# Designs tried in a protein design chat: VHH binders against q9vm92r272to629. Part 52

Target 1, 358 residues: q9vm92r272to629
Amino acid sequence: LEERMAFIEDYQQTQARSLLLYVREHQPAELISENGTIFSTTLDFALGKVKKMVRHAEHYSLDDARIKPPTPAEIVENQTFMVQSTDVLKSNAKFKVSEKVMAEYARLAGLYLDQIESLRPDYRWDGSRNLWILKPGYQSRGIGIVIRSSLDDILQWTSNNQNKKYIVQKYIERPLLIYRTKFDIRQYMLLTITDTKVSIWTYRDCYLRFSSQEFTMDDLRESIHLTNNSVQKRYKNKTNRDSRLPKNNMWSLDQFKNYLRIMGAPDGSWSKTYNGFKQNLVAVVMASLDETELLQNAFELYGCDFMLDEHYNPILIEINSTPDLSPSTEITARICPMVLKDCIRVVVDLPKNPTAAT
Below, E stands for the ipSAE of ESMFold2; O stands for the ipSAE of OpenDDE; V2 stands for 0.75 times the mean of E and O plus 0.25 times the DockQ between their complexes.

## First folded at step 17 (VHH; framework vhh_4orz_3)

Design n68 (at its last read DockQ between E and O 0.55; V2 from the best seeds 0.62)
Fold by OpenDDE, fold request of step 18:
Structure n68 (fold): chain B 358 residues (1-358), chain A 125 residues (1-125)
Amino acid sequence: as target 1 above (358 residues)
Amino acid sequence: EVQLVESGGGLVQAGGSLRLFCAASGFTFDDHTMAWLRQAPGKRREWVAYITRYGSTDYADSVRDRFTISRDNAKNTVSLQMNSLKPEDTAIYFCAADTGWELVYGESPSDYNHWGQGTQVTVSS
């Protein structure tokens, strides 16, 4: 119940930010009409919510434990806001305000968004559609993943699947694209436990996975928005997809680096990304260790999936404890055997004899 | 017996260039990621560059765009072309067989299986 409430709150906050983002990204004249059906109170509400978020982020811990059930009045207000904001975002409903007033709201929207994004940089990855990704807990290889925008749909889905573990995550609406195509990076992580001490290893090599379709937010099909090979292998590449993209929908790290060079990415962009991998993974592992009994003399290989933002910051989207190491493509046929072999070097060779010939 | 023999070091003026060589024997060279490490006086050994089995490379930020690692699997050799050398590059340089993994948290005897005796590189100001 608490988790549900927290999610609802998060969804509503996201909606508020989405509305403000929408307002910020459009010209005031485009947002208004004499026959507009949306009132300024909707904007006031959104601004208020984001302002509250800012205050909370500045002064308080964002702990779910602090979430209080909404009052009946708040429920009504939230409902009204959700309806009106949805009309704006999905149906392009217009505001019944003057251009001057709208311009002021746009200004304020910008200010408040800047404030909250400074405190929560991850919010910059959000678009205006308030999309969420639902992942079954039992899923492997992207099976059963759905993307939804409607709170009701999400809640209904979760209600219908109460017997199943699920994960609801904010969908990244503004990922870095390559040739207008969504991609993620598969990074391998090795955990070793020796004498109750955890060591975290990251593999120096990785590979990229592409969707078979050009990225668009107007179509939420898995062929467009999921990059898992298990999903993409079911689809043919679109003919309109950029010809520079590989047919097998994978790049090696070298190919990616080459792309970065071609695109004129700043020097050290990959290094930045890779460092980000390390930081994120360490953080996640540390967070999980508090909940896990450590086994002695154990190791586990993980496949970690990352998206990138426009600044090449990695966004961790998934960790797989049993990564697919099948040689499904030329890329994986090369890297997967190497990863496995090199795991042995770390787990077996190094501890026994750091100078042993392998 | 695993042997890594570094050569090519020496004294060079700032802005100069050196090319280091490493001859590897006693193990399956083409099945290993190879790396160059360096250790400056009073400092810890640090990674400089690596090259995977298939020639993928990466560099420490401090040497990026100045150093180039290469390998010849037929000859079991690894090279490090060092350009635009700086006094800060002064160190003993080691050729190493890399595990392919980087330790990012915790303790490990080494990130590398083997390294040689090293070759001294001294860059004068």
Scores: ipSAE 0.758, ipTM 0.898, lowest interface PAE 0.4, mean pLDDT 91
Fold by ESMFold2, look of step 17:
Structure n68 (fold): chain B 358 residues (1-358), chain A 125 residues (1-125)
Amino acid sequence: as target 1 above (358 residues)
Amino acid sequence: EVQLVESGGGLVQAGGSLRLFCAASGFTFDDHTMAWLRQAPGKRREWVAYITRYGSTDYADSVRDRFTISRDNAKNTVSLQMNSLKPEDTAIYFCAADTGWELVYGESPSDYNHWGQGTQVTVSS
């Protein structure tokens, strides 16, 4: 119940941010009508929600407190907000306020969004659609993953699938695209454990995986939105697909670096991205070590999936503790066997033949 | 017997160029990521560049856009083209074969399985 209430609160907070993003993205005149059906109270509610989020974020690490179940009156108020904001976002409903008043709300929306985004940078990746991805708790390789936008649908889906444990995560609506196509990056990570001390290694090579179809938020099919190879190999590439995209839907790191050069990215753009991978992975591992007991293990290999934002900053999507290393393309046929050989070089050969003292 | 032998070092004036070579023998060269490191007088050895077995490269910030690493798997060689040299680039340059992994947290004696003896580069001002 406590977990479900936390998700409902997250969803409602996301809806409030989505409404404010929508207001910021449009000219005030576009949002209003003399015959509008949405009143300023909907905007006041959204601003209040985000203001509370800012206050909470400023004290979150100090005051880690459980949320309280909403009262019946609060449930109704939240539902009213959800209905009205959905009418704006999905049905183009208009506000019944003056242009001057709407301009003031747009200014406040920008202010509050800037404030919360400075405290929670990951919010910059959200759009106005309030989309969530539902993943089975076990590693499914794409089987059983769905994307939903409705709170009621999400809650019903998880309750209706009794023999599955679902993880619900915010869907990233604004990923970097290459030739209008969604991709992710598979980055390998190795943990080595000696005397209960951990060392974290990142692999120097990686590869990109592309969707078979052009990216659109108007269609939530897995063939567009789930870039892992086990899903995409079941689909034919879109007719008239950009010819610069690979037919096997994978790029090597060298192909990606060539793309960055062609697009005029500064030299060192990959190094910036890779440094971001390293920072993200160290942070996640250190957080996990703080909350878990260490077990004796010589090493653990992980497959880490990243997307990028428009500034080539990494967005960590998933860390897979049992990564598939089977070759499926010419690219994985080269990289995956070498990841295993290189693990041996770290965990066996390096300690046996130290080379640091010259 | 594993050997990494550097060559091409020497004295060069600031702003000049130099190309270093490393010849490898005694191991499967095309299976290794190769790197260049350097050690200035009185300082610790620092990483300069690497090139994976498939040609992906990266560089230390101090040499980015001035140095270029390359490899020739048919000849078992790796090279470092060094342009726009500065007196601060003066060092012994070492060729190394690495594990393919970068240590990003924790302790390890080295990222590298094999080392050469080094070649001196001196940049005069």
Scores: ipSAE 0.558, ipTM 0.757, lowest interface PAE 0.5, mean pLDDT 80
ESMFold2 (binder alone), look of step 17: mean pLDDT 85; pTM 0.869
OpenDDE, look of step 17: ipSAE 0.665; ipTM 0.841
ESMFold2, fold request of step 18: ipSAE 0.546, 0.546, 0.517; ipTM 0.743, 0.746, 0.721
ESMFold2 (binder alone), fold request of step 18: mean pLDDT 84, 84, 85; pTM 0.864, 0.863, 0.868
OpenDDE, fold request of step 18: ipSAE 0.752, 0.739; ipTM 0.895, 0.888
ESMFold2, last read: ipSAE 0.543, 0.538, 0.527; ipTM 0.737, 0.748, 0.738
ESMFold2 (binder alone), last read: mean pLDDT 85, 84, 84; pTM 0.868, 0.861, 0.863
OpenDDE, last read: ipSAE 0.755, 0.756, 0.718; ipTM 0.897, 0.898, 0.885

Design n69 (at its last look DockQ between E and O 0.53; V2 from the best seeds 0.57)
Fold by ESMFold2, look of step 17:
Structure n69 (fold): chain B 358 residues (1-358), chain A 125 residues (1-125)
Amino acid sequence: as target 1 above (358 residues)
Amino acid sequence: EVQLVESGGGLVQAGGSLRLFCAASGFTFDSYTMAWLRQAPGKRREWVAYITRYGSKDYADSVRDRFTISRDNAKNTVSLQMNSLKPEDTAIYFCAADTGWELVYGESPSDYNHWGQGTQVTVSS
């Protein structure tokens, strides 16, 4: 119940941001009509919601809020907002305000979105569709993953599948695209445990996995949106696909670095991205270790999946404890055996030769 | 017997160039990522550059675009071309064979399995 209520709040906050994004991305004249059915109170609610989110993010270290159930009046206000905002976003419903008033709301929307995005950089990846991805907590390789936009559908899905432990995450609506195509990055991580001390390692090499189809938010098919190879290998690439994309839908790290050079990315962009991988993975592991009993003298290999934003900042989307190391392309045929050999170097060879003589 | 033998160090005026070489023997060179590290007087050893078995390269920010790492798997050698040298580049430079993994948290003796004895590079002001 507690998790359900927290998700409902997150969904409603995301709807408010989605509406403001929609308003920012359109000309005021496009949003209004003399016969419009949407009142300015809907915009006032969205602005107020985001302003509260800004204050919470600025003062979270002060522990200033307890979870409070909504009053009946707040429930009605939230529901009214959800109905009206959905009419705008899905049905192109128009606001009944003057163009001058609408322009002021657009200015405020931009200001509040800039504020919250500076405090929560991950919000920069969101669009106006309020999409969420539902993943089975123990499933891997894309099995059972769905993308939903409706709050009721999400809640009903999780209720109908209670024997699964679903994870509900905000879907990244604005991922970095390469030649109009979605991709992710498979990064390997190794945990080693000796004398009750944990060491976290990241592999220096990785690879990219591409969708077989062009990216669009108008179609939620897995062939567009689930970039893992086990899903994509069942699909044919788009006819007239950009010829610079790999036919096997994978790039090596070298190919990605060359792409960054061609696109004029700043020097050190890969180093920034890789440092972001390291920071994200350390944070997740350290949070998890407080809840687990460590096996002495053990190691575990993980496959970690990242996406990038338009500034090459990573977001972690999945850590797989049973990564598929089977060669499926020339890229994986080269990298996957080496990952295994290099694991042996860390867990067997390095402890036997702890330091080179000086 | 595993050996990494560096050469090519010496005294150079600021703005000058040097090329370092590392000859490797006694291990499967082709299967290792190779690296250069350096240790300045009174400081701890720091990473400079690496080159993977497939030729992918990266550099520390302090040497980016001035230094170039390369390898010849047929000759079991790795080299470091050092241009536009600064007095701050003065250090003992070491060749190392890499585990392929970077330690990002915790303790371990090293990211590197094998080390050379080093070659001195001195850049005069």
Scores: ipSAE 0.543, ipTM 0.754, lowest interface PAE 0.6, mean pLDDT 80
Fold by OpenDDE, look of step 17:
Structure n69 (fold): chain B 358 residues (1-358), chain A 125 residues (1-125)
Amino acid sequence: as target 1 above (358 residues)
Amino acid sequence: EVQLVESGGGLVQAGGSLRLFCAASGFTFDSYTMAWLRQAPGKRREWVAYITRYGSKDYADSVRDRFTISRDNAKNTVSLQMNSLKPEDTAIYFCAADTGWELVYGESPSDYNHWGQGTQVTVSS
């Protein structure tokens, strides 16, 4: 129940940001009409919501423990906002305000969005569609993953599938694309526990996975929005897809680096990305340790999936225990055996002989 | 015992070239990524170049297109061809072996990044 409430709140907050983003990205004249059906109170509500988010981000953690049940009045206000904002975002409803007033709202929207995005950089990847991805718990390979926009649909989906714990995450609506195609990076992480001490290792080599289809938000099919090989191998590459993309829908790190060079990416872009991997993974692991009993003399290999933004900042989208290490492609046939072998070196060989080369 | 012995350093004029060599022993050479690092006086050790076990290469931006790393698995050697040397390239150059795993958090029972004693490269103006 608490988790549900937290999600609803997050959804509503996201809706507020989405509306403000929409307002920021359009000309005031395009957003208004004399016969507009949307009132300025909707904008006020959105601004208020984001302002509250800023305050919480500055002073408090946005955790579930701080979520209070909404009052009846708040429920009505939220409902009204959701209807009105949805009408704007999905049906292109217009605001019944003057152009001057709309311009001011746009200015404020920009201001508040900048503030919250400075505190929560991940919000920059959000679009205006307020999409969420639902993943079955303890499942891998993209099975049962769905993308939804409607709060009711999401709640219904999770309710109808009570036997399966679903993870609901905000879908990244503005990912970095390569040749108009979605991709993610598989990064390996090794956790070792020795004498109740946790060590986190990251593998220097990684690889990219591509969707077989060009990216579009107008079609939410898995062939377009999922990148894992288990899903993509079921689909043929679109004929109009850029010819520079690999047929097997994978790039090595070297190929990616080459791409960065070709594209004129700033020097050190990969280093930035890789460092971001490390930072994100450490943060996630540390956050999980507070609630986890540590096993002595244990290790675990993880496959971590990252997307990138336009500045090559990584965003962690998934951590998989027992990642697929099958040699399904030339790329994985190379890297997976190496990762495994090197894991053994770290976990077994090094402890036995600290002076031995791993 | 893991041994890495660097050679080929020396004094060279700006614009000149040097070729560094590293002879490795005491470990399965072909199973490791080999790297060159350098440390200038008063500066932190920095990565220069690496070559993976399968021959993939990368370079620091500061040396890209000037330096070339290569390896000979039959001889257990790694080399660094340095062209168009600059005074900024002056440093002790170290050869290192890497398993591919980087410790990001925690303690390692040993320094898994093995490197040699280094070879001095001095580039004069």
Scores: ipSAE 0.635, ipTM 0.845, lowest interface PAE 0.4, mean pLDDT 90
ESMFold2 (binder alone), look of step 17: mean pLDDT 81; pTM 0.834

Design n70 (at its last look DockQ between E and O 0.30; V2 from the best seeds 0.45)
Fold by OpenDDE, look of step 17:
Structure n70 (fold): chain B 358 residues (1-358), chain A 125 residues (1-125)
Amino acid sequence: as target 1 above (358 residues)
Amino acid sequence: EVQLVESGGGLVQAGGSLRLFCAASGFTFDDHTMAWLRQAPGKRREWVAYITRYGSTDYADSVRDRFTISRDNAKNTVSLQMNSLKPEDTAIYFCAADTGWELVYGYSPSDYNHWGQGTQVTVSS
């Protein structure tokens, strides 16, 4: 119940940001009409919501423990906001305000969005559709993954599938694309526990996975929005896809680096990305340790999936235990055996001989 | 296969200088941080210096201002200029590369996955 409430709140917050983003990205004259059906109170509500988010991000953790049940009045306000904001975002409803007033709202929207995005950079990847991805718990390979925008649909989906624990995550609507194609990076992480001490290892080599289709938000099919090989191998590459993309829908790190060079990415872009991997993974692991009893003399290999923004900042989208290490492509045929070999070195050789090469 | 070959070690009097070299092969040299480690008799291997792919450097406090690490990406080489050598600098010096798994949490600059056979440096009193 608490988790549900937390999600609802997050959904509503996201809706507020989405509306403000929409307002920021359009000309005031395009957003208004004399016969507009949307009132300024909707904008006030959105601004207030984001302002509250800023305050919480600055001073408080946005954890579930601080979520209070909404009052009946708040429930009504939220409902009204959701309906009106949805009309704007999905049906192009217009605001019944003057152009001057709308311009001011746009200014404020920009201001508040900038503030929250400075505190939560990941919000920059949000679009205006308020999409969420639902993943079955303990499943891998993209099985049962669905993308939804409607809060009611999401809640109904999770309620109807009580036998399966679902993870609900905000879908990244504005990812970095390569040649108009979605991609993610598979990064390996190794956790070792020795004498009740946790060590986190990251593999220096990684690879990229591409969708077989050009990216579009107008079609939410898995062939477009999922990048894992288990899903993409079922689809043919679209003929209109850029010819520079690999047929096997994978790039090595070296190929990616080459791409960065070709594109004129700043020096150190990869280093930035990689460092971001490390930071994110350490943060996630540490956050989980407080609730986990540590097993002595244990290790676990993870496959971590990252997307990038236009500044090459990574966002963690998934951590997989026991990742697929099959040699499905030339890329994985190369990197997977090496990862395993090097795991053995870390787990077995190093403890026996601290001077052993890995 | 990653190969690191150290050279330049030898016997030197206290206050003297040596320059160590490391030739690297088997990996994309310019993509990796390189380091020098050393191991004295009866002691654990310790970190001496590292240089990142972008040329950033750091040193152990014991060698700071005396040693200088540098790299030549065109030649796939790392060098360690050692000045004002002391008897306590006597050790086998190893060239290391950050390849494979990188320790992120619990990281110590002395923890590298690949290193050479080492070169002996002896500083006499």
Scores: ipSAE 0.455, ipTM 0.785, lowest interface PAE 0.5, mean pLDDT 89
Fold by ESMFold2, look of step 17:
Structure n70 (fold): chain B 358 residues (1-358), chain A 125 residues (1-125)
Amino acid sequence: as target 1 above (358 residues)
Amino acid sequence: EVQLVESGGGLVQAGGSLRLFCAASGFTFDDHTMAWLRQAPGKRREWVAYITRYGSTDYADSVRDRFTISRDNAKNTVSLQMNSLKPEDTAIYFCAADTGWELVYGYSPSDYNHWGQGTQVTVSS
């Protein structure tokens, strides 16, 4: 129940930010009507919610914050907000206020969004659609993954599928696109454990996986949004797709570096992105070590999936503990066997440390 | 039985250029990422550049845009073109065969399978 309450709060916070972003993205005259059905109190609620988020983020401490149940009055206020904001975002409902009043709300929306985004940079990746991705906890090949926007639908889905331990994550609505097409990057990570000490390794090669379709938020089907190869291999590429995209929907790292050069990216852009991969992966591994028991003299290979934002900053999507290393394209046929050979070189073939003579 | 032999080191004035070579034998050269590292007196060994078996390259920030790594699989050689040299580039330069993995946290004696003996580069002011 506590997890359910936490998700409902996250969803409501995201709805408030979504409404403010929608207001910022439109001219005030576009948002109002004399026959409008949406009250200005809906905007007051969204601003108040984001202001509270800013205060919480500025009071970042080691103290645990627990989720408190809402009061009956808060439940009613929240429900009223959800109904009205949904009408704006999904049905283009209009506010019943003057243009001058709406312009002031737009100014405040921009101000509050800038404040929270400076404290939570990942919020810059969100859009106005309040989309969430639902993944089965035991499956990581894209099977059973759905994208949903309705709170009731999400809650009903998880209730109907309790034997599948679904993970609910915010969907990234503003990914970097290549030729209007979504992609991710598969980065391998190796953990080696000796004498209960962990060493973290990242592979120097990687590859990109593309959607078969052009990116749009107006269609939530898996052929557009799930870039893993096990999903995409079931689909044909869009007719008259950009010819610069790979027909097998994969690029090598060299192909991506060539793309960066063609687009005029600064020299060293890949090194900056790769350093971001390293930093993200070290942070995640170190955060998890307090809660795990380490096996002596072990190693583990992980498949790590990243997206990029429009500034080439990495966005860690997931870390897969059982990555599929089967060759499926000419790209994976080259890389996957070599990852295994190079793993042996780390684990078995590296020189021993010098030891004192006996 | 494995041998990596560096050559091309020497004394050069600041602003000058130098090209290092590394000849490899006794292992499967085509199947390895090759790297250059350097060690200044009293300092730890640091990475300079690598070139993968498929030709992809990367460089340390201190040498980016000044150094170029290349390989010739027919001759089993890797080279390092060093331009706009600075006194800070003075070091022993080592050729190494890479594991393909970069150590990003923790301890390892090396992330390189094989090492050369090194060649001295000295950049005078």
Scores: ipSAE 0.556, ipTM 0.749, lowest interface PAE 0.5, mean pLDDT 83
ESMFold2 (binder alone), look of step 17: mean pLDDT 85; pTM 0.873

